# Designs tried in a protein design chat: VHH binders against ATP-dependent (S)-NAD(P)H-hydrate dehydratase. Part 10

Target 1, 310 residues: ATP-dependent (S)-NAD(P)H-hydrate dehydratase, of Phaeodactylum tricornutum (b7fxe8)
Amino acid sequence: MKTWNDGKTIAIERCVLPLDASLHKGSSGRVGVLGGSARYTGAPYYAAMASLQAGADLAFVFCAQEATLPIKSYSPELMVAPVYSASDFDPVRLVDDMVNEIGDMLPKLHCLVVGPGLGRCPLVMKAVARVLELARSQQLHLVLDADALYMMSLPVYRSSLKGYDRLVLTPNVVEYQRLFPKSEDNNGESMEDASDEELAAATIVRKGAEDRIIVDQRQVMSCGEEGGLKRSGGIGDVLAGTLGTFTSWHAILLDREAVSTEDLPLSCWTACCAVKRATKRAFDDKRRAMTAPDVLHHLGQALDEMTRED

## First folded at step 1 (VHH)

Design p09 (framework vhh_7pa5_2)
Fold by ESMFold2-Fast, scan of step 1:
Structure p09 (fold): chain B 310 residues (1-310), chain A 125 residues (1-125)
Amino acid sequence: as target 1 above (310 residues)
Amino acid sequence: QVQLVESGGGMVQPGGSLRLSCAASGFTFSTYAMSWVRRAPGKGPEWVSTINSGGGSTSYADSVKGRFTISRDNAKNTLYLQMNSLKPEDTALYYCARGTYTFEYKPGTYVFDYWGQGTQVTVSS
């Protein structure tokens, strides 16, 4: 499957949530985004807004206290929760309070996206690792991007999600090499074989000119949709948030016994097609001036176009 | 002092249209998802439609899909339900309800902590 037309029939059937859910069948998805430090506020905003534009009901952002006002200023549609302060001096209290505040919200989510704008503070990473373990214990779908991928490259955190099959990782080529340094395909060749056992159960979305979906150390799908000629800051965050919506829909459909865990890669591929098509629309509209907000603006239209009846 | 006040109900012939409004006060309307729920005489409540806090995401019951449109105006603290192609089966008391994201809210379930008084819609032949 290379373009949306190659797989759209099965993807619409198995990855797109029907609009006609009753009260007893639930909502259209609730996505959490754990990220946003004082220095990096745009990334969690783009991820959270992308999840809403892709069709999720609700987006929560869990971030630094210092990031809260900037993120709220970007959009009133986001529910922003400060979970730590950069000025806190008690390392035990910071970790425990952060874990408790996020932990209280996990039952309200269908997916948690972790990493956009998170930063690399050791205490914050320790708290995030505990949140990931809590999410796993609740069978919550996880999308790890940016600084969360950095965490998974560290030996102390690498094994925490071993065997977890509701896990999506979104590395670019450089991040992929750090996660899988022994991979024979580190130079961007078409065949990829990631041999790391700790992350073998994860669905990997390796970003590039073609996005590659890797499952059990084998490329199973690729998205070759035309995305446009400009790479803009924040498009990776848009993909992370879009994956948050499609993994949320996968969680809902799993609960309905309508799909299997093995359909998660197809959900990821669908998200990649949506972002590439939105990027193409944005590039055609703005050309050299295209930025991530333009991609966000076109994401809903791209998905509507993709899922319309002939 | 949370208040939800519905209006716009009435009697209409089959195939007709009505627009319901809900005026919200006593809370920050723009931060809450809002829903329409109806109750026909002698029956339990039936969920009709939900709109998220920003208005960008909507959902509908199968029985009203393609005929009803939910919308909101956060500047006016008002929720709307445009009802087209009305059928006798749409006869019910229609309630505006505030969706909640508090501790009691469960993913995949709508939880309503405040309801309006309701507005009667009667579709008669």
Scores: ipSAE 0.000, ipTM 0.088, lowest interface PAE 23.1, mean pLDDT 81

Design p10 (framework vhh_7pa5_2)
Fold by ESMFold2-Fast, scan of step 1:
Structure p10 (fold): chain B 310 residues (1-310), chain A 125 residues (1-125)
Amino acid sequence: as target 1 above (310 residues)
Amino acid sequence: QVQLVESGGGMVQPGGSLRLSCAASGFTFSSYDMSWVRRAPGKGPEWVSTISGSGGYTSYADSVKGRFTISRDNAKNTLYLQMNSLKPEDTALYYCAKTEVYYTWGDSTYTMDVWGQGTQVTVSS
C-alpha cells in the first residue's frame, strides 16, 4: 500500500469519522497537545492547528505559562492552558501542580499529543511521565513526538508504557536509531529478528521520503504519497497534530465497537497520506516559498478531496 | 548567549573539496544535535546535514549524500563539514545551527536555529 488510492476504501471505512449533523462540538475529536516551552511556541501551535484543520472539533494546548500569550496570539481557536511556570523550580510543587492541571483535562480528550516544543527540563519530564501513566490508566490514545521521543529513549520512562497498544511514536531516521540502537534498518526495510519488549505494542511512524508504519520493529505499511520538493520546519509538527486527529477518530470508532486496536496503524497511515497530499498542494501553490502554515492551509482541502464520495 | 562562528568557505573548481568549521559557545555543545544549513542566491534555506550530540548518528540531504561528511569534536566545541566532489549547485552561504527539536519530512532533518553570519562557498569554473 503505497498511495492513498491503494487503500482509501478500507481507510475511509475504518479510520475516517463519518459526518453527522447531530453531533455536539467536541464529538468529532478532542485533541490535547502537551508541549511549548518559553522559547518553542511554534511547534505546539502547528500541532494543535493541524488537528483542527484535519477535522478535530477542539484542540487544547498545555504549555509553560510564558508560552501561553504567544500561542494564543497565533490563533483564537486554540484553548491554551498554562500548566507550569519556568520561574517555579520547587520540584514537588511543579510536578504535582502540572500533573493535577493536565489530569483534570484528560477525561475530556480523545488523544494527547506529547512533545512538540516541550524541551528536556528534568522536572517537566518527571511530570510528563506521570501524565503518561495517568493517560494509560484511562486508556487515552497517545502520540509522542519530538522531546517525548527523547524520553522514550530513557529506560525508566520507556518501561512505563510497556505493552500499551494505544501509543504512536513519530521518529525520524535519527530518532528511530536512538529508540532501537540494537537494531539496524537498511533503507527503511523490515527489521526482521529484532525485538523490543517495552514498545512491542506501539505503532511507530518512521518519517521519511516514504513514511513507514512499524509495529514490533516490522514494517506493516508505508505511505509513498508524493509530498513535494521542499522540506520545511514545522511539517513534523503538522504530522503529529494530524495523527492526533486520526488517533482521536480511532478512539471514537473503537468506543462505538466499529474497529479494533489493530486498526491504529491504518489510522496512522491515513494521517501520513493526508499530510503528504497537503504538502504537495502547498508546494504546487508556493514552490520555494512553502512553509508549514501553507501546509496547514491545504490540510483541510486535501482531507476533503481524499474522503469525498469514496 | 549562543554564538556560532562558521569558517572554511572559499572559491573552488567543480570536483574540488572544502572543509567547513563551526566554533560554538554559550551552551553545552555535547548535549545538542548540530546541523549545517545553506542558502543559495535566490533560494530559501536548505537543510544539508545533522549530527547527534554524541556523534553516533548522522543524516544527509539527498543532494549531498556520498559527497559530504559531517563530524564534531566535543572537546573543542567544534562542528565540521567535509565537502568533496563539489558542484556548481553547492554554491551557497553555509550556516551551522543548534538543533533542539527534529522536524523531518522526506528523510531529512530541518532546523530554523541559525546564529552565525555563515561562510560563503562558491563553486565555479
Scores: ipSAE 0.000, ipTM 0.119, lowest interface PAE 18.8, mean pLDDT 81

Design p11 (framework vhh_7pa5_2)
Fold by ESMFold2-Fast, scan of step 1:
Structure p11 (fold): chain B 310 residues (1-310), chain A 125 residues (1-125)
Amino acid sequence: as target 1 above (310 residues)
Amino acid sequence: QVQLVESGGGMVQPGGSLRLSCAASGFTFSSYAMSWVRRAPGKGPEWVSTISWSGGSTSYADSVKGRFTISRDNAKNTLYLQMNSLKPEDTALYYCAKGRYSSYLPYRDTYFDYWGQGTQVTVSS
């Protein structure tokens, strides 16, 4: 178990984007969040706001048309783009339009966070699978959370990400067991850990009281920062968005040849430390009443304390 | 030592315009969100506008939205407030304010650790 003090020197050097007077709008991270159905609007909002609070310059939300107004009402700072309508009864048009709308924006992003509030509509999942293939072809960093993790537990979707090392998965214990079963799959064929090969290149953030960073079925580091005693809905979305910023910074630093692909797990660990420290600050402030917006409020202060002395 | 020096205030008729400037020194200006805050006679401080460290994001109080524009020149360590369509209600002492938090925080953080001396804006017919 490690605390931020154990690894902060190397993490600041390799995972935190340096500031410079020459920086322009968008140069400190452009994060997309693909999620948000008519039934689940809070999750993509928490993820997108967390990316901004963590220091990204721009946050885009790709969601259902019906989710657009609620998400915009939560914050005018988010760039919200409707990419499908729940009222569209043409399955081919829904999939193609969604892929085309999102695909046009992918070159403008440093990271795409997929899953918060997405739901499990088969047509939406089909469109998302095509978006993930496009993102991979463009070497775009991906953070998969919530319903996107469910998709990766299905053999039909996970094979397209085999060998992709710019991929972060954020399962809890239950989701982790679905991603890496030691049993036969739902098609009646024996998988017996064979499916682990498809995700061997991914960095896995297994969430818990202690967050574990796993690569190729091996724990490479852990975040033992105290997050407080309260767990509420939305904190996982805050982590997904914070990972969006740190993976965006990893993408930028890779492009500058300042770091290696092997630094991605360290970037994920740094994001975990930031969210745990923000959660501890929020819990100390609100105790039993703590909710995800309280964690968002403290995220910037936590990162400031972690990365800068005034 | 952090220093913020405002200028550009004065008397203007309703419907007129003024441009305020704030010269910053003693810290890495490009690393912090900056704000304008005003204090009208007989009232407490009212937040007016904030700009992110890069200039990429701005926010405004509802009372000034559409009329005021905040901007910054990081090469000159200078913050600006362009005020258009001024109303008598805009009469106040205007302060340049530095955010307490680092370069990694967006402009939504409204906590301040340093304020300038202020510049007086008077809108009278």
Scores: ipSAE 0.000, ipTM 0.114, lowest interface PAE 18.7, mean pLDDT 82

Design p12 (framework vhh_7pa5_2)
Fold by ESMFold2-Fast, scan of step 1:
Structure p12 (fold): chain B 310 residues (1-310), chain A 124 residues (1-124)
Amino acid sequence: as target 1 above (310 residues)
Amino acid sequence: QVQLVESGGGMVQPGGSLRLSCAASGFTFSDYAMSWVRRAPGKGPEWVSTINSGGGSTSYADSVKGRFTISRDNAKNTLYLQMNSLKPEDTALYYCARHGYDLPWSEYYGMDVWGQGTQVTVSS
């Protein structure tokens, strides 16, 4: 499946939550976004708003206290929870306090997106690693992007998600090479390495002009939808949030025994098609002036058009 | 532009036979392995059968082996599925699919182009 038309029939059936199945607020997906440091507030905002624009009912942002007001000022629709302070923290308590704050909300989520704007503070990463372990123990779908991908490149964190099949990673080419340093030989072909076993069950969305869906070092699908000629900052965050919605829908459909865990790659491919189509619409509308908010503006319409076609 | 269009579905009694066809357009049909995948009501997709690009190698799901025969006519850009000794359990929407990726033939998500499907109903 390279373009939406190639796979839309099965994707609509397997990956798109039926509207009639949503009987109350929150039933169409509850997405958490763990990220947002004092320095990086835009990334978690774009991810959380993308999840809402793609069709999730509720979006929660877990971020630094210093990031809370800026993020809330971008949109009142987001449920923003400060989980640590970057400027005023007790290093002995930070990890436990952060884990407890986020941990209380995990049972209420269908998916947790981790990494947009997170930063690389060692104590924060330690807390995030414990949150990932807790999420796995609850069988919560995870989407790891940006700084969470950096964490997965570290042996101490990578092994905690070994064999987890409700896991999506969204590397670009550089991040992919860090995750799998021996995966690309002199011919550019993917190869197995010592780290393959740990992430063999994960679905990898390798971002590029063509987004590639990879499982166990093998490309299983690609999204070759035209995304326009401009590459703007923040579109990766929009993809992470859109994946949050589609993985939430996969979690809901999996609980209803309507799909299997093997449908997760197709859900990721569908999200990629939606973002590429939204980007193309935004580029056609704004051309050189296109930015990530323009992609957000077109995401809902793109998805609506995608799911209405025969 | 790249399209797969299935036909030949319908209602049949247990023990009956149907022949499904899939018309391919917009790509070099003879370059690709082709598959049939089905979806029963309330179930996920189930791989049924695959045929290699030249037609010399075929594979079948255990549930249909000995009853179904996959074939192709590269001159006509058409894929076929001959279904014999049909059972109520064979009731499903049948999809024609192209193999775009180097995955085991039974992995349906390695299939990069799908048709809209044709309904097969086996009932007494």
Scores: ipSAE 0.000, ipTM 0.116, lowest interface PAE 21.2, mean pLDDT 84

Design p13 (framework vhh_7pa5_2)
Fold by ESMFold2-Fast, scan of step 1:
Structure p13 (fold): chain B 310 residues (1-310), chain A 123 residues (1-123)
Amino acid sequence: as target 1 above (310 residues)
Amino acid sequence: QVQLVESGGGMVQPGGSLRLSCAASGFTFSYYAMSWVRRAPGKGPEWVSTISGSGGSTSYADSVKGRFTISRDNAKNTLYLQMNSLKPEDTALYYCAKDTSFPYSEWGTLDYWGQGTQVTVSS
């Protein structure tokens, strides 16, 4: 499957949550976004807003105390929870408090997106690793992007998700090479202590002009939709959030026994098609001036057109 | 041309049962989610139930949950609504509707409705 028209029939059937106007807020997807340090507030905002515009009912952002007010100021629709402070004086308490705050919310989520704006503070990464272990124990769908992909390039954190099949990673070409240094794309070069087997069960969305859906180092699908002529910062965050919605819908449909875990790659492919189509619409509207907010603005319309173009 | 034809309505006593049918033509039935919508006298349309194209997932309005069952036969291009434990407040004109399986939004997802079949629940 290369374009939306090639796979839309099966994708609509298996990846798009059916209409239910009687359900209260939260029933069509509850997405958490774990990220947002004091320096990087835009990324978790773009991811969280993308999840809402793609059709999720609720978006929760878990971030630094210092990031909380800026993120809330971007949109009143976001539920923003501070889970640590850069001014904390007890490193052990910081890790435990952060894990407890996020851990209380995990049972209420359908998907947790981790990484947008997270940063690389060692104590924060320690807390995130424990959150990933809790999420796995609860069979919560995970989307790892940005700094969470950096964590997965580190042997100490990579092993925590060995064999987890409700896991989506969203590397670009450079990040992919760091995650899979022994792959053929690295021309035989390898990093010491890296192992490809640990992430063999994960669905990999390798971003590019053509997005490639990879499982166990094998490309199973690709999205060749035209995304416009401009590559803008923040579009990767929009994809991460859109994946949050489609993986949430996969979780809901899986719980209803309507689909299998093997359908997760198709859900990821559908999200890629939506973002590429939104990007093309935004580019056609704004041309050289296109930015990530323009892509967000077109995401809902792109999904509507995708499901109504039959 | 898309055509939806409902049947199976009628009069029934409270606590009784009816099975509605919708015969679909003009599109590939198995590719689309289908919905039942009802309109009581003097009221706007109320969504009742939705079923995915494969029949693998279903949704119901709170007012009918546990009493109504939506199903489909893709080989016969037919949608069904089994209505049990009927109440006077279920009295309405029932419509079959073609759905795009898109999450609910202000832009809507129901693109074609049938002509309707009348259900009357009275003592």
Scores: ipSAE 0.000, ipTM 0.100, lowest interface PAE 21.8, mean pLDDT 81

Design p14 (framework vhh_7pa5_2)
Fold by ESMFold2-Fast, scan of step 1:
Structure p14 (fold): chain B 310 residues (1-310), chain A 123 residues (1-123)
Amino acid sequence: as target 1 above (310 residues)
Amino acid sequence: QVQLVESGGGMVQPGGSLRLSCAASGFTFSSYWMSWVRRAPGKGPEWVSTISSSGSTISYADSVKGRFTISRDNAKNTLYLQMNSLKPEDTALYYCARDSPYYEFLSGTLDYWGQGTQVTVSS
């Protein structure tokens, strides 16, 4: 299965929430985005906005206090919650307060996207690790991107998600090598401390010209949709947010007993097709001038075309 | 199967008190925020109060602040609403609800409601 037309019928059946007027507000996907340090406010905005454009009802951004006003200034549609302050230097207070504020919100979400704009502050990473453990205990779908992938490259954090099958990782080729160093040929040298077992249950979306869907080191699907000739900063954030919506829909359909956990890779593949098609439309419109907001603008229309019955 | 069963409603004179209970089953009660919502005759639903999963975060509608107290017992899977200084305008069917709104930001996240318990405040 390489292009949308190859898998369209089964993907619509198993991965797309039907439009249903009987559903109450919030029932078509509630996506959290945990990220947004004071320095990196654009990434969580692109991810959260992409989840809404893809069809989620609600998007919540959990970020630094210092990032709150900039993110709110980008779009009034986003709900933004400050969960820590860069001025708080008490390690116990920062970690515990951040975990408690996010933890109280987890039961309200269908998916938590972690990493866009998060940064690499050690105290923030400690809090995020505890949030990931709490999310796992509640069977919450997780999408890990950007700095959350860096966390998963560290043995101390990686082991907490061993065997978790409601987990999506979105590495590019460089990040993939850091996550799975055993998979690389290093000129016959042994790979020390490389363990693939912790992430064997996860669905891996390896980003590239062709996006590869990998489970337990085996490619199960690929998305070969044309995405245009330009690579733009922020498209990875758009993919993370779009995955947030499709994994939320997978969570809702699992709760309805309409699909199985084994359908999660298909949901990820569908999200990849949507983003590639939106990128192609944006590139055709803007050519060399294409940026991530242009991809966001075309995402809803691309999904409508993909799912429409003619 | 998720079930929420309200009890404790009844008829009371203005200035009186009632304690509502909600027995929850079919889900991990301690993991969910819970709310009380009411519907007065001929009106839409009005949010009354919310309590976080741990019980540490509590909020009330302005119309009930200082008169009502929300609480929970996670060991007994039970939500409570202590209603004091009741007014005729408190007359409504009171619902226990899961996955409740939190302030203005989470409006519309209620996913399961009980059948409700009737509270009538009449002179």
Scores: ipSAE 0.000, ipTM 0.140, lowest interface PAE 18.7, mean pLDDT 82

Design p15 (framework vhh_7pa5_2)
Fold by ESMFold2-Fast, scan of step 1:
Structure p15 (fold): chain B 310 residues (1-310), chain A 124 residues (1-124)
Amino acid sequence: as target 1 above (310 residues)
Amino acid sequence: QVQLVESGGGMVQPGGSLRLSCAASGFTFSEYAMSWVRRAPGKGPEWVSTISYSGGSTSYADSVKGRFTISRDNAKNTLYLQMNSLKPEDTALYYCATGPLEYSWDYLTPFDYWGQGTQVTVSS
């Protein structure tokens, strides 16, 4: 399956949460986005808004206190929670307080997207690693993008998600090579200190002109939808947020026993098709001037068109 | 297979001019924005210029604005950088890259196919 028309029947049945007038706010997906440092506020905003535009009904952003006002100013629909301060110099209190504040919210989420705008502060990464372990213990779906992918390339954090099958990673080609040095995509070169075993159960969305869905170093499907003709900053964040919605729907459908964990790659493929089709719609509207905010604007209509019955 | 081959570098005196070329193959060149990125000795990569897939839009780093001109020939799958009024500070290895209209090295890498580069040395 390369295009939406090739797999839409199966994808609609297994990956799309049905519209229901009886659903209350929060029933159609609750997505958390953990990211947003003082200097990188756009990325978590794009991810959180993409999750809402894709059909989740609640989006929470966990970010630096200094990032809170800028993110909240971008959209009143976002629930923004400061979980640390960039000026905090007590490393034990920063880590423990951040983990406790986020930890209290994890049971209320269907998916946690981690990484957009997160930055690479060692203390923040230490707190995030503990949040990931807590999320895993609660069987919470995780989407790791941007700086969270960097964390997974570090030996000290790599093993924390070993065997976790409710995990989605969204690397580009360069990030993929850092995560899987032994892969054939890395010219078959092997690194003794790097292990592919820790992430073998994860679903990998390798971004590119054609998005590839990979499980255990094997491509299981790809998204060849036209729409990747122009790449712009922020589209990766839009994809991460859209994945947040589709993984949330997968979590809801798993709880209803309507699907299996093996359907997670198909959910990721569906999200990729949605973003590519939104990109095509944005391109048709803006042509050469298309940017990531234009893709975000068209995401809801693209998804509505994709899921309509003829 | 995607391939980007840069050429046209060399040694030139301050105030001189050079024209860099990048021959692209293995992908539909006319569908991608193209960029020039440079790496000076002992420094990290620096974005120089980007051109849209159609050639209708261009952007430049402040350090080269008014001196460099980016252009493309989609019929020949070739990207160009006309460099005028060269300064010693322009000495670097110049790379051709596919990618978005981002000016940050971190944003170019996720979407980019990178060439091997062509050396430009500006010295008196």
Scores: ipSAE 0.000, ipTM 0.127, lowest interface PAE 17.7, mean pLDDT 81

Design p16 (framework vhh_7pa5_2)
Fold by ESMFold2-Fast, scan of step 1:
Order: C-alpha cells, then structure tokens, then sequence
Structure p16 (fold): chain B 310 residues (1-310), chain A 124 residues (1-124)
C-alpha cells in the first residue's frame, strides 16, 4: 500500500485509538521523549508537541537541566523533566541518577521516543543504553531517532535490543546505510536487506520522498503520500513524535487484546501518512516559507480528516 | 474534588526543626509526583522539593539541600517535609502541590493544584 486510501479501512480499525468521552486523562497515550541537550532544544520540542497534536494525552520530555527552561518556554502543554546536568563531574552518579529518574517514569509510559536533540556525550549514551534495557524488560514500545540511531550503529549498544519486536527505528537513507552497511539498495523494485541478526525484529521506517516500512529484511509497506515540494529538518522530529503516539496506541490496543504485535508496522505506516498529509497541507498554506511548526499546526487536522470516514 | 490540606507549621528559633504534613484527597495519590512550594511575603513561589509517585526519585532546591527531607506515605495519602537547621530566610507559607499529569516526575516546574498553605516563621 502506497497512499492512505489504499489501507485506511484496516488502519482505522487496527491503529487508531477510538475517541471515548469516558476515558480519563492519560488513557489515550502517554509518550516520553528522551532527548534535548543544552544546544539542541528544538528537536525534542517538535517530537513531544507532535505526539500531542497527533492525539496523545500526555507528553513528557526527559532532557538536560540546561535544556529544561528553553523547552518549557516553547509550550506550556509539555511536561519537562531534567534528568542530568552537563556540569556533573561524577560519571557514576550522573549515569545512576539519570537512569533512576527516567526509570521511575517508565511504568507510566506507553512509548518512549529516544534521540531527538540527545547529543553524543558518552556518559549520557551510557545512561540511555541502560534506560533502553530497562524499557525492554518492561515491554515498553521504543522509537529511536536521530542520535539514538547513532547509538544503534555502535556494536556495544546494538546488542542490548537483539530480538526486541516493540522497537521502531526511523533512519533516513544516510543513517540507514550506517545501521546496515552490508545492505544492498538498488533502483526500481529490488528488495532491500534491511536487517542484521541484532535488529531483525525491529520495524524500520526508512524516510524519504516515499517512506518505506521494513520488517525482517523485507519492505512490507510504503507511504507514497505527497508531502509537498519543500523539506524541513524538523519534519523528521515531527514524524518521531507522531510515531510515539501511534506506537502508544498500539501498546494500548495490545493490552486490550484488540490487535497483535504484528500490527506495529501498520501503525508506523499510518503515522507516516499523517505526517505527509500534514506536510502537504502546510506546504499548500505557506509554500517556500513552510517550517516544522507549520506541519505541527496541520497535524491534528490531517489526522482528523484521515479518520473521519463516517 | 482535589483537596490538599497542609499542617505542622509554626514559629521556631533559627537552627530549629519542623515537620510539615499534607493530607491529600480527591485523586489517586499513588499516581502523582508531589512537591513542596513556598512563598515568602511579597515574593513569587519558590519550588522546594519533589518526590515521585513511588519515592524512587527525589529532588531539592539548592537552598534547602542537606537540611530538608521530603517523604510520602501512600497508604495514608500523606506527604511530609522534615525541615532541619531552619534559617530566617526559610520564613514563608509552605504549600503542598500535585503534579498535573499521571505518573509525571519533575523537579521544579508546573503544578496544577496547591493547598491553602501552612505558615513557617523562623525568628530570633
């Protein structure tokens, strides 16, 4: 399936959490975003805000203390939690404190998005790796983007997620080649080898003009929705956050025994369709001036239109 | 209706101790992080301390670190603040505050409900 119209009936049935006035706050998706260093505050904001605009009830940002005030200033709707300080000179204490603060919240989340604005500090990556192991032990859905994809390109971190099937990776073409250096990518209809043994169970969202959903070395779906003629770097963050919402809904629907684990790729495809449609609406509105905030503004409208079939 | 009722305030000499309590009702206490916030006369609110829903994560403002201890009893829906080595600058109304979102832990920011407060006065 290439466009929303090709798969919308099954996607609405299996991937979209029904609107229900009886649900209390927190019941329609609780998304955590782990990222945001002192210099990279926009990316986790876009991801967290996208999750809310897509329909999650709550968005939590776990970030550097130095990033906390800037991120909170962008939106009063975001719950921003400092989990480390760049000024902490005790490596063991920094790692343990960060893991404990995030770990306390993991049972309350439906999905953790990791990577937007995270940076590549070795101590922070060590803490994040332990958070990923803890999340896996609790069967928490994970979406890895940006600097978390860099971590997954490193053998020392990659093996901790071997066989984990509640895992979504969102590489662009360059990041994809780094994650899978032995993969063949040919023009036309050739199948892509998307995995090694360690990441074979993950759902891969390979971003491009056409987003490809890859599972166990095979492209299972693609999103060919027109996204307009302009690309913005922040749109990748919007996709990561939107995936956070749809993977949260997948977690909720799994808990209700309404879907299977094999429906996760369809949830990812649905998120891609929503972001492409929001981008098209934003481009039609702003043309050359379109930026990521414009896509955020149109995300809820695009999703509402996509799901209104009655 | 969410209700937070603070108690345990009073007048003490510098170097003294007080234990504040907050009785919570109208929500599932065990699902929320809880904080203490204070307001001195003519000043804005100052965050003092936060404790996560399960007591696994605790944070303090630099001004009180090492002197104050936050704790909670989830069976009794009660939050506590043990205040030691009190200073004149600790004089304020102390408020119990609930985190706005289910399960959220964060150290210094945004609270959706505050109690009526309990007065702490440190004088020589």
Amino acid sequence: as target 1 above (310 residues)
Amino acid sequence: QVQLVESGGGMVQPGGSLRLSCAASGFTFDDYAMSWVRRAPGKGPEWVSTISWNSGSISYADSVKGRFTISRDNAKNTLYLQMNSLKPEDTALYYCAKAPEYGLYFSETYFDYWGQGTQVTVSS
Scores: ipSAE 0.000, ipTM 0.222, lowest interface PAE 15.9, mean pLDDT 83

